# Designs tried in a protein design chat: miniprotein binders against SET domain-containing protein 9 (SETD9). Part 7

Target 1, 299 residues: SET domain-containing protein 9 (SETD9), of Homo sapiens (Human) (q8ne22)
Amino acid sequence: MPGRLLRGLWQRWRRYKYRFVPWIALNLSHNPRTLRYVPEESKDKVISDEDVLGTLLKVFQALFLNDFNKQSEILSMLPESVKSKYQDLLAVEHQGVKLLENRHQQQSTFKPEEILYKTLGFSVAQATSSLISAGKGVFVTKGLVPKGAVVSMYPGTVYQKYEPIFFQSIGNPFIFRCLDGVLIDGNDKGISKVVYRSCNGRDRLGPLKMSDSTWLTSEIHNPLAVGQYVNNCSNDRAANVCYQEFDVPAVFPIELKQYLPNIAYSYDKQSPLRCVVLVALRDINQGEELFSNYYTIVS

## First folded at step 2 (miniprotein)

Design S2a (from FB with K2E L6F E8I F34Y K41T Y43V L45A K71V K77E)
Fold by ESMFold2-Fast, scan of step 2:
Structure S2a (fold): chain B 299 residues (1-299), chain A 80 residues (1-80)
Amino acid sequence: as target 1 above (299 residues)
Amino acid sequence: SEVYVFIIGSDPEKVREIVDRAVKIAKELGGEVYVEVEGDTVVIAVEGLSEEDAKRLAKEIRKIAKELGVVVYVEIEPEK
């Protein structure tokens, strides 16, 4: 019936709109018309996995040591082999805590962005893009980014190609598509934010966190975790960074996992944690906006 | 058959272009067209098409999206 058909279509649409999203997301890796397009020359890794790992460990170790008064509590939850790495610092910290008279003396010495600068020679942050319609962008706020440097990480919940996304893909421009069909949902609001926090809570043991959730807040602990706001290159704005996929190795220090801005959607994760870094294609000066060579096309 | 098109985030001018062209083609094929906006996602639902016309519409929409550099997801629900 024509009149009932219009109401039925809206009710069917409301029933189906979220039903289709998991199927679309699950089959994107097998659908050539909605797959991410990456030019052949951009599929090669710009830097080695060892260089990525070395950079992340250097930054995360510096963040850990800067916040040591708070991190010493986490060490109580870890094996002796981990605690022994910090035994000299633990002895000093215990003595220092007993002598402290002012609560302000218990705070971190430097802000995370200052630690990034001291560690890598530059800092990055999100701000209003130089492109009028783009909203947010990412800028080099201090120092110089050398060619081949890890300048950012793409934060968010990691979905394997067989895992459904229910509501998260609706109106969400922050889903990154890996070459193997793995998805990373870097949206900092709505259902995406709730899902990430839920996964972080699932994997947490007391004060021990297995991922960074602060990228969802105004007080970011890992200053690299702004990659979702990097805009695509255009005719007037050449790419100066590229995306590079990285799997967290089994030997990654457990006490530093709290700085990884990614978490697996699956409760029983069978594959290594996928991360995505942004790597500089050239030297990038203070004040420059980052632009990626990321493309998603329909064939 | 029914056709559902999801246009996920993009330049508003390009989104309008694809919507206008898709609606025109769908109406020319005799379909009933519904357009909904959910945040920055635009959804086009088309009903009353034959399976052949639904496939033709999907093909044309994908072609337009490719020309404009817009990401779309197209689903066809077959007649039962």
Scores: ipSAE 0.000, ipTM 0.163, lowest interface PAE 12.1, mean pLDDT 75

Design S2b (from FB with K2E Y4F L6W E8L F34E E36Y K41T Y43I L45V K71T K77E)
Fold by ESMFold2-Fast, scan of step 2:
Structure S2b (fold): chain B 299 residues (1-299), chain A 80 residues (1-80)
Amino acid sequence: as target 1 above (299 residues)
Amino acid sequence: SEVFVWILGSDPEKVREIVDRAVKIAKELGGEVEVYVEGDTVIIVVEGLSEEDAKRLAKEIRKIAKELGVTVYVEIEPEK
C-alpha cells in the first residue's frame, strides 16, 4: 500500500514544513543556505530592538535578583564595574551572616513564571496543544499580554550560514531559519541537545555561565524560552504572535547572559549572538494558546 | 500543481545526483523547490508548476532514477 505510506509521510511533512530546514539542500549547494527574495513587508519588525532589549533586561534582572543568594557568589568572579552595580545588596548579604531560612525563602522563592508575571504582567508556559495532532503548545497562563509585548524566545544552538548542521537537521521540526541564513536549532532531544550542552560547557568561565541550558529540562529558569513549541496558525486558528530576529548588543550585561537561551555553535568574537523573540500581534487573554504567523522558511 | 518525490535509495552519491538534477529541472520550469529528509527517505516538493510542467518534471525524474538504479515514487497533486 504505497499511497497509505505516502499519506503518512505527507502528514509528517505538513506538520513541520514551516520549521524544518532541508538538510540535503544545505549539503548540495555551493551556497549551503540558499536565500530567496523576501518581500520588504516580511522584514518589518513589529517593535524596536530597544524595546526587545529593554524587555529582556527587565526580566533577566528580576530573575538575577530573585536568585541573589546564589548569584552573589558568581559576582566574586566578575570585574569591579559589575560588582559595583550590586554594592548595596552585597552589603546586606555580608551583614546577614545568618538569616532565618523562611526570610531567605520569602525573598528568593518566586518561581520563574511568577517573576515573569510580576515583571511583564503575564506568564506563559508549554502545555498540551488545543490542536488534537500538534502535541505541545504554548499558552498564556496568567495575566494579559498586550499588543507588542515580547511573549517568548526561540531557544537553541545558533548556526552561521557557513556552518554544518547535517545530522541535527534529520527529522528535526525545530530549526528556525533567519532571513540572513542563520539557523537556530531548538530541538530539546537527541544530537541537538548534546550539541547545545557541549557549547554551553565550552563557553563557561569558571562558575560563570554564558547561556541558559535549563530549557532542555523540566525546570526552566528563563520562562520565555518556550518559543519552539508555538504552533503555526491555520484556517481554524489565527496567528496572534510573530517571529522577530534580535542581535544581542556588545553592551549586554555579562552577569545576565546566563539567561539567554541561545549559544553560537562556533565561537566568533565579531558576530553578535542571534536571538529570536515572539511578539504579540494583538492583546492576548489568559487561557489563549499562541499561534505564530508563517516563518521566512517557505514550503 | 505540486509534485512530491520520495527517493528510497541508500547510496548517498546517487541520491545526491538525482536531487541535484531534479532541483535543476524544477527551477528551469519555474517551480519552487524544497528538499527534506524523513528517516532514510529523501523528499522533494515542487510548487508553482502548471499541471503540464508537473507531469513533465515527474517523467524526467523517473527517467533519471531509472538511469541511476534508484527507487523513486512521484505523486502529483493538481491545484491545491
Scores: ipSAE 0.000, ipTM 0.169, lowest interface PAE 14.3, mean pLDDT 75

Design S2c (from FB with K2D E8V F34W K41E Y43V L45T K71L Y73W K77E)
Fold by ESMFold2-Fast, scan of step 2:
Structure S2c (fold): chain B 299 residues (1-299), chain A 80 residues (1-80)
Amino acid sequence: as target 1 above (299 residues)
Amino acid sequence: SDVYVLIVGSDPEKVREIVDRAVKIAKELGGEVWVEVEGDEVVITVEGLSEEDAKRLAKEIRKIAKELGVLVWVEIEPEK
């Protein structure tokens, strides 16, 4: 009978898995197949795609304007349709009369986390987790996160369901599995890092990058791009965020794509870029660590 | 004691409900949980439970499976 046969196969698989436990200590991996687990109360999207888009555009626009001296140089090389959005700001920069007092104002740009605080009323950052042996975690470092806010993004290389992911899956706990089988590899080390940088170099419009690669460095430009370091909830640590999938719409401003911390492994313009955001399930206070209701296989 | 659960079902929504409820109970009992998918089969591995908690988890999973009309196979392995 089929049930009896499946039990026999399962017993063989169980013995196999046990034999490889010592090899994991040497940076070997289990089968990377994993389920995205979301409790029934979180089954539906917590906020609308319009709310996600609005939040991302608000943050990215603020980051762009904060770095306008550098961005204005890039804008000069982009199509007129993009430049025209910023004509007033470009005119002020180009028409500057050195005799005017305000022309000589020296204002430092704000750090990305300060821009996030100014824009959304809070900031987040990675730090040592409150969990023993977890390594990194993500904390609210300033302000108050209201219920329903986008608090973070899951960075990394996006693999379609039919695309192979071999060496990058070995010993890699940072692979997020979407409901449709799309994978996001958020590992900031090894082969995963090299792959992301290669894809980032492939995809650009002249001098403008089409994705953010700074989450792979100590100098992060998009302060939301820390989602892979959010730890899973446990009996001692209740979930306060959940994962929500988001597809970048065709209307997304091209000059702001440089802040998206995701890139497709294969160049396919028919499919929208998949992103994943983390959304607050309750108000989260300054100093609190983020915990997700997403469960993944980890050795 | 370790608990191994094999779920075979063609209705992904019902399978997801069993997985969600089983993982929640296992986590509440202090177990470490791994979930693996192979086609229409789902394997849940729970490690670090006492014999008593392992039996309680197995009983609850079988109860949920009966409620939803899904076939499950649950095995408890003693401490190694």
Scores: ipSAE 0.000, ipTM 0.144, lowest interface PAE 13.2, mean pLDDT 74

Design S2d (from FB with K2Y Y4F L6I F34Y K41E Y43T L45V E47T K71E Y73V E75Y K77E)
Fold by ESMFold2-Fast, scan of step 2:
Structure S2d (fold): chain B 299 residues (1-299), chain A 80 residues (1-80)
Amino acid sequence: as target 1 above (299 residues)
Amino acid sequence: SYVFVIIEGSDPEKVREIVDRAVKIAKELGGEVYVEVEGDEVTIVVTGLSEEDAKRLAKEIRKIAKELGVEVVVYIEPEK
């Protein structure tokens, strides 16, 4: 069934591609059906870019160190300025190889969701939503989320204003629209999945990945990459998180880019990578579902 | 341009032959190639090709598929 649906979408695209190009361009430039409403009080950043960066670096550094036995090999390919950050750990690892040469099992010490808990004091995960007919939602599964914490990230392929988003826009509820017209396609299925993986393959440096593709699989490496499943608030369900746009700075460590769950559709060295984080508007207790203050306007 | 190739076939040997030959031609044209396998369906995505090279690749893939009796769908993402 899935393969036949995919072929059906490709057949429709082939037949109507010349008709869809102008329509998609118009939708990217301005269209009420693709517009998401953000209350005026929520347009401003809730926390600083420095706080976002600090949180992401803290989590990603912990994930990197948890997998250091595999990452140490990748470090051999990177500049001395990167290797020097880990010289003490690399020296211990080389000594450890001699001691552990008879051990055949190589495993990470902790699961990613446990690393998240150890670094930020909470864990989040997707589950069946508390809303009837909403499907998936995101819950605080462990710990307490303090007001102002980065709770998750919106994964997916980043499309610049006027870049085409053809067949993957059809029936896709996981397209996030940024205030400047940038789109993020967080769909983990079909053509959207293929596009993301293609871009991930394009941008790698040998064995070093420049983005996280594991949010497309059952073995998620970045436990924050669940933002596309957060449901919108309503009159009956108050928002407890908000979306905040974040541009990855040039100073971002190259060895940690593998944990960023976003990738640009077109490679542009001049533009920073756009990410979107979800930030807590209040303290959120274990067991609570996340609801965003970003409203989708649909036909 | 992006070239999308969807191959659906029950004979894994013939499907592999199409994939191997398509990847070789795409790389010779200077394209970057991604292959995804999902059950009996294989998707090839090629990036970095001009429209002319994309059309040439599509033509060659259709020819190979016809020779092997395998069904393929090839799309070229529009330019401009």
Scores: ipSAE 0.000, ipTM 0.118, lowest interface PAE 14.0, mean pLDDT 75

Design S2e (from FB with K2T Y4W F34E K41E Y43V L45I K71E Y73L E75F K77E)
Fold by ESMFold2-Fast, scan of step 2:
Structure S2e (fold): chain B 299 residues (1-299), chain A 80 residues (1-80)
Amino acid sequence: as target 1 above (299 residues)
Amino acid sequence: STVWVLIEGSDPEKVREIVDRAVKIAKELGGEVEVEVEGDEVVIIVEGLSEEDAKRLAKEIRKIAKELGVEVLVFIEPEK
C-alpha cells in the first residue's frame, strides 16, 4: 500500500525535523545566488490582495460546483453558515433518484482546465519548453490572458524562515524564496513529494482536505498549480509574468481550502498560509510560453 | 549518522542492482538497513553509521546510480 511507505517516511521525517540544525537553512537564505532578484522599480504587489482573493474564490467555487455530487458529502461536517450557501443544491441531491452505479454519481462534469477557461477566459498547462535545455514550461493553451490576471500558482510545502529544509534543498531547483525568508518547495518528486503528502494527510479532517495534492500527479484538480515550471526570462525571452506573494485570509471558505496547492510545514495555526501567484504583466495570447523575472533557489 | 536513499526508476532490474549493492556495503560498514518499496519508488534507510562511513556509503551509492543511469537522492542526517 502507498500508505505504508509514506507512513514510514513520515515517522522518520518527524524524527529528523527535531534533530536537524536550522543554521543550514539560514545559510542557504543568506547565499546571494539563492536570493530573489527584485529591480528597484518593482513593487511587492502588482494587483491587490482583494483581486487575488477574488480570482481564487471564483475559480475554486466553480471547481467545487462542477463536482458537487462528491462535495455534498463534506458539507454535512461543516457549520450551518457554510451549508446554507448550498441549501438549494443539497435539497435536490437528497430528494433526487439515486443511480445504482454510485461511482458515476460522483464524477465531475467538466475537466478542470475547461472550468478555468469558462471562469477566467483562458487555460494554462505545463508542456515541453520552447527553450533548448529547460525541460518543462508553462503555456497558455486556450483563450487570452489579460494584463493583471492571476495566471498560475506556485504549489508546494511552505517553510517558515527558521524551519529545516536542508534535505529537500539538495539538487532541488524548485524552491521559491519569499522576501521575508519563507520558502516554498514546489518539487513534485523525491523527499519533497513525500513531505507534502505527509503534511496533507496530517491536516485532513475526515473527508475534508485542507490542501490540494493533485499537482503531484498527472490528474491535476487545480489547473493553476503549475507555477514551478515557469521558466526565467532572458535577453531572447522577455518576462510576461511576475510572482506575487499572498497570505490566505482567515475568512477564506473552509470548503474551498482543498484547492489551495500549498500546505504549511509547521503546526502553527495562528499564522496565515503563504501562497504565491503569477500575475500577467501584459496580455498573453494562446500558444505563448510564460516567462518570469524571478530565479528559484538552486543548491 | 543515518543515510537516506530515495530511488526513482522504472527499470526494476537496475533498481534491484542499486538496492542489493547499497545494502551489502551498508551491512559491511555495520549499519542497520531498512528498505521500503512502493511501485517504482524505493527508500533505503541506513542507521548506526559513523559520519565517515555514512559519507563513504553515500559516495558509493551515487557512483552505482550514475553507472546504471538511475536517479537517486542521497541524504545524510548528522548525529545531533
Scores: ipSAE 0.000, ipTM 0.188, lowest interface PAE 12.7, mean pLDDT 76

Design S2f (from S2a with F6W A45S Y73F)
Fold by ESMFold2-Fast, scan of step 2:
Structure S2f (fold): chain B 299 residues (1-299), chain A 80 residues (1-80)
Amino acid sequence: as target 1 above (299 residues)
Amino acid sequence: SEVYVWIIGSDPEKVREIVDRAVKIAKELGGEVYVEVEGDTVVISVEGLSEEDAKRLAKEIRKIAKELGVVVFVEIEPEK
């Protein structure tokens, strides 16, 4: 009667809301025809990679400039090729008596969510979900999200297809599975948190971070980095966003990498960093909660 | 809160002094300490501190760095 023990483990597994994983397991065992994978040569994308890149650069550049007092400290310790991009702003800051006398704790002129609003015309944030049992959800807190907009990013440690993810996978509802088998662990607690921080400390250019770790804290610097809290659609809640995979191109500005809420588990600078964005399927109004499709079909 | 310290290229003897003194203070405050070395850069990460103790640690590390003429970058991250 090994089937009785296996059934007990299966019932236990169904209580773990692994992002995307239990749905795949259930559909493969009961109805394989409801599970559709796009062939590896095909794209499963709603908007172009150029549109994703343009949006991320626009937001991250605005965050960088808003936080320039702190960034100028970091820039002063980096190569001239990076520093020279901001030479005019550095000259103003270092020679301005009033800037040098400022003793405020916060150096930013605007909150990150306000920068997002000024940049894209909307803000998003995590709050208590409209679903009674879901805990957290993500809401449009200000403005209007137009169809095709990048609304959020799925943060976390990126694992290649064959990399070990054993202890982190147990009871973890925040593991996102990409079409090519890449996993992103967006859990902000426990072993997952320790792993992300360890990887973040590994990847560096002097004091310049190559990834954002603030999504692990109560004070998020990249306001898009809330994607793991977006709840799955249901019969009562239609999907208004979908997941889209994005590889960070080699030409991505190095000083802006600090806002990318993803880091590779393996230290390999040859492969592009995998990110996942959430893209609006329709116009989404202020006050609405975001709901995603967790399966691989994109229309 | 977490305190993250970057010690960028310097006299190895002075770097060791900063690391030893920073680790001692962090442990006295009850923090969990991680030290990583990569080439000429040393990173100290301290977890499990209150916001007040994190600020105190950061202030003390900056003071030690200034005394020794070593370049450091110190960040404090609030924890969930």
Scores: ipSAE 0.000, ipTM 0.207, lowest interface PAE 17.3, mean pLDDT 75

Design S3a (from FB with K2E Y4V L6F F34T E36I E38Y K41Y Y43F L45V K71E E75T K77E)
Fold by ESMFold2-Fast, scan of step 2:
Structure S3a (fold): chain B 299 residues (1-299), chain A 80 residues (1-80)
Amino acid sequence: as target 1 above (299 residues)
Amino acid sequence: SEVVVFIEGSDPEKVREIVDRAVKIAKELGGEVTVIVYGDYVFIVVEGLSEEDAKRLAKEIRKIAKELGVEVYVTIEPEK
């Protein structure tokens, strides 16, 4: 069987990597893409784009202010119209740079999950799933999630329908397919991780980041960026969240783009950046695992 | 620390030289190396390095790429 042969090739590749380069390229180019099954009830938006935007701005603004000492470096690269929004804090920061002062309480910041709780009234985090075979899952760790709340984001590299994703799709359960054919690759390992980091490096200018890459590490800055670990619903586990597509508007604050856990694969900037949020279908209690009504057919 | 190298579109002989030299240096530093090729896309991932050795490897790879006139994207990240 072809899949067994590819797994054998990959194991040999890990031992003698550069010796298999041309053969791997030729064989992997013919692999099919992952297909998505979307239930009828998940095709429509549950909340408005304004509600999604408002929630993201509220959370990202709180994260930005929590990390202001570091963020002042980024503000130095931005227009006066952006810097003026933070003028009072910048005045304090300028005084804080004086070597004459010994500042013992400098940068006493909250953890991202605590900022999420203070901002939206709940926290979420990845942990071992309640499903024996699922590995990771996402849980409400504190507070209460009200119906209609944005509880998570689906991180990853965004591919337009014409862009190649064949190798990344092989054995990858973390590819989300949008209704228009746009794909989001949320895999935090292997080639998918490499691609995201490369795109992030391509689009950055000095300390100014245009997307969040920390969801690939153990030190996550955007606590919402765990959506790829939300498991599918089953007969024993009803769906309590649904996926909703969101395009980042042109008016999105540039200093907050660093918290967006998505980046376009191509350098083409004519289209708005696609994001995907997970929205609560009902009130979700502390301690509950999130389950989505999303299904994937894996090739 | 982890070093990630991405190369897209270039002279295949020059790319092969970058890969061979990068893999050799990474292994000499005790890193675990993964090289992935799909068409003209080449990814090199090196795991298990100290921060100092990761910086040294990244510097050497950028030097090799510059010598050969190939554009590469090199990043260093903390390992998850």
Scores: ipSAE 0.000, ipTM 0.212, lowest interface PAE 12.3, mean pLDDT 75

Design S3b (from FB with K2D Y4A L6Y F34V E36L K41W Y43W L45V K71E Y73E E75V K77E)
Fold by ESMFold2-Fast, scan of step 2:
Structure S3b (fold): chain B 299 residues (1-299), chain A 80 residues (1-80)
Amino acid sequence: as target 1 above (299 residues)
Amino acid sequence: SDVAVYIEGSDPEKVREIVDRAVKIAKELGGEVVVLVEGDWVWIVVEGLSEEDAKRLAKEIRKIAKELGVEVEVVIEPEK
């Protein structure tokens, strides 16, 4: 049954909570949790929800059309209300089927990073950070990021404030804490990776996936889904991006949800899906590394 | 009875040997095994063992860890 692994982990946590108090204490001493501080200027959204939505739809629509040969097969099995949006393109696809020997038309025309560049005027990717011991960082690899642009998304499993995340939080520097207590686990390895994949397999609309799981691999489909690797600002590196929370609205096209790099831990369809975007605080040039403001870091 | 093993900050190759041998013994005893890995930390949880089998598993894991020079914490939760 979809989500069976998550149920098992929750049942084990409830059963073991009191007996494993020493390990809870040990892990807290090794990786202590600190009360989050949010500067007054960072409490408000930098850009409107409409601007965030517009950017995501623009990028995801371009990714969808670039992959139309695969998407047309999925669309043929979805409701008419979704399929009818692409009727003209489906007619062209039907004409193309007559020339089955042209195999180059069976795959994406452009790489995801190139689609991002054509759509927003820039591209980003993870690479080795400019900071001596930081490991990974995120860089503007092409073009110019204008002030106020959505430059990245924080991928991962979304946990409501009442949901357990203990095992996934052990030694995990990739947990983002939202202002309302919602957590996003952006770790691409270990139990966090298994949990995300389990949730991704649980949530489907026929052949269509409701979230992107490719950020867990070396070949990502949504090039924005690198936000967890953005390093914190310091005295030597000023912040050039900030985090902004975003709830996916009910009007979001179902066929584009496959590009959202977030999924809810619980099988609860009453609450909107929480996402987190990174927004440029200034124009950022090609070759620059992204640095976030400090209040968004979860210890 | 259940057995829980916690290993932190040790040589990955040696930790893998401990996990492999512990899982083998646990399965031979009919236990259900869950292994959780997070960075430098490994948790092995074995459920559904008799009290004596749980004690045997814990003893064997401590012996293996000692042979390899790895520090482990082992806890046995008795049957109610």
Scores: ipSAE 0.000, ipTM 0.118, lowest interface PAE 12.8, mean pLDDT 75

Design S3c (from FB with K2E Y4I F34V E36F K41T Y43W K71E E75T K77E)
Fold by ESMFold2-Fast, scan of step 2:
Structure S3c (fold): chain B 299 residues (1-299), chain A 80 residues (1-80)
Amino acid sequence: as target 1 above (299 residues)
Amino acid sequence: SEVIVLIEGSDPEKVREIVDRAVKIAKELGGEVVVFVEGDTVWILVEGLSEEDAKRLAKEIRKIAKELGVEVYVTIEPEK
C-alpha cells in the first residue's frame, strides 16, 4: 500500500521538480536526529585530515590532467586566478595540438579506473556482491590497497542535521549517518537522484561544476565514488574498511571540486562541505570485496 | 518510528487546520516535525516517536481529516 502512495507522490514531484527545489519546509523543533552509534575504539580518525586531503588532491589532479583538452576549454572561461595556475600547460597544449596534427597520435584519454591505478596503485569498482541478498558490492579490481589508504568515497547529497530529508529517507539503504547528525543520501535512483542533479545544476561557477554527478551514471569520472555499495561486515565477512568523515577545507582548489561526489542540499558558503571516505584497515588484495565496520543505533 | 502524512488537492484552509493540529500533537509527543508543501500537495513527516505514539498520532490525524472531509494518507515506517 505505501508503494502505491509513494508512486503518486513521485509522479507529482516529477511534474514540479524543476519548479520546486528545495520544497518549502518548516522545522518546528530542536534536536531533530537520532545519532549514529560508533564504538569508542572507532570514534578516532584512522588517518589525518591532511592525509585524506593529500590523497584526494593527488587523484583529482591526475584526473584533471588526463582530461586536460576538455579542462583547458573550461579554464579559458574561468577567473584569471584559476587560469594562471595552468599557464605553462595551456601554452604547451596550444602548441602541442598543432605539432601532433602531422602524426596521428590520438590515444584516447585513460579510463578513470586506470588513472586511479597509476596514481594510488589500485583500482576499485562495483559488481555483484559475494553476499546472496546484498545486490551490489565493491571489489579491488586491480593492484594492492595498503593499510591506511583512502579506498573510496561515499557519494551523495549532504543534509545538515536541521535540514529536512524528504521521502528519499523511506526504504533507502544508501543513507549514511554522520556522528553529528549530518546525513549523506547516496541513492542513485528516484527522488534522491533528481535532488542531487538539481543541486549540482544550482552550484556552478560559470561552466565549471562544483561537484561530480557522474557517479549517478554508467560513465563514472571519479572512480572512488562507489562507497554507498560497500556492504557491512558480518561474522562470516570481517571488516577491511572503515568510514571516516572529512570536511573540505576552504583552500581546496576550485577547479578540482568537480570531482567531489558530494553536494550540500542547502546553499551555504559558510559551512564546509562534508565528505565521507572509506579507509583500509589492512592490506587488501586484488579480487577481495570491501566490507565496512559501520554501526547504526538500534531503535 | 516515523509517521508520513500525504494530503492532496483539498481546500487550503482545511489543509492548514490539519497541518496545524497534527504538528501540535506531534510536538507534544516529542516528535520532530517537518512539513513539505509542493503545489496543492502537503506532506507531514514526524520522526522520533515510539511505535505506540506513532499509532496514536496517525489515529488522531485520520480523525481530524474525517471531521474536515479531507482525504489523507497516513503511513507508519520504522526509522532508519
Scores: ipSAE 0.000, ipTM 0.137, lowest interface PAE 13.7, mean pLDDT 74

Design S4a (from FB with K2Y Y4F L6V F34Y E36T K41E Y43V L45F K71E Y73T E75I K77Y)
Fold by ESMFold2-Fast, scan of step 2:
Structure S4a (fold): chain B 299 residues (1-299), chain A 80 residues (1-80)
Amino acid sequence: as target 1 above (299 residues)
Amino acid sequence: SYVFVVIEGSDPEKVREIVDRAVKIAKELGGEVYVTVEGDEVVIFVEGLSEEDAKRLAKEIRKIAKELGVEVTVIIYPEK
């Protein structure tokens, strides 16, 4: 970026412990979470980390198996301990290819939202909000969301509290603030989009992707990756979901990391990858819009 | 709206004049004003202004900077 003033702004903000929007960083004595309010009755975790992990693994495994013809090529680059989990499927896949060549039969592949429905009993998607001025919202498009279900994920680039975010924060309403000062930039446009794609390219292992970048496109592979479009609750629209922070454990299967819609801004491997899920506070019916209990405090 | 001003200049007399005039205008518009110094940069942060008053303040600060030949960056953010 050219310009001495822009360079000066960048260097100054880079030195701050918190890499928030400029007005927040100038108020070091203020609690950064004062920009967001979570009612005391809505505790930090609605479900266990084990339940979150179980749900993500169930969905991602189903997505992986649905696209197995392409994923089998990725398995060739992975350790034998990973390949052995799919040995029976690899044998069937090779036989299936020969059978398809001989019989000209098409193998059925489901759309991601159909896989979500088959695995969790519901599907969600972004659409125009029921609120006149809100733009996008997220709706239950099929099935029934039971209380306690992981219904969405907040995609985007993950910034530790010491990492620079100044330019990405300008005019950006899609920055989620975690309790520990970690930020997630879920903006699908502008410099935020460029940053995410750059990090995604950096962290590739050959053809193996280490994060999902399709939430930046019209053809989303992880149908949960729409959380940044969930609107805040109001007096006219009660909250039916809440945010829950989740750290990806070291034991997370490497072949499924391609479905995680988050990537670390820095390459430092010492910290686990932060994700944020949205969890249902009640049963949510088909056709209902999602509203979160995480909202901005105006003073 | 919030107004964020970065003043980058090596002439302390001119920088002080910009700061003094900007702070006066911001306070007259009913804003809360914070001033900090880092290296050779002076940062002015103003909060509590309407969008119209924030734009007016930005315009006046740029005018003062042009008169004095000092480089400034002025950014307006909506309050959240």
Scores: ipSAE 0.000, ipTM 0.124, lowest interface PAE 13.9, mean pLDDT 75

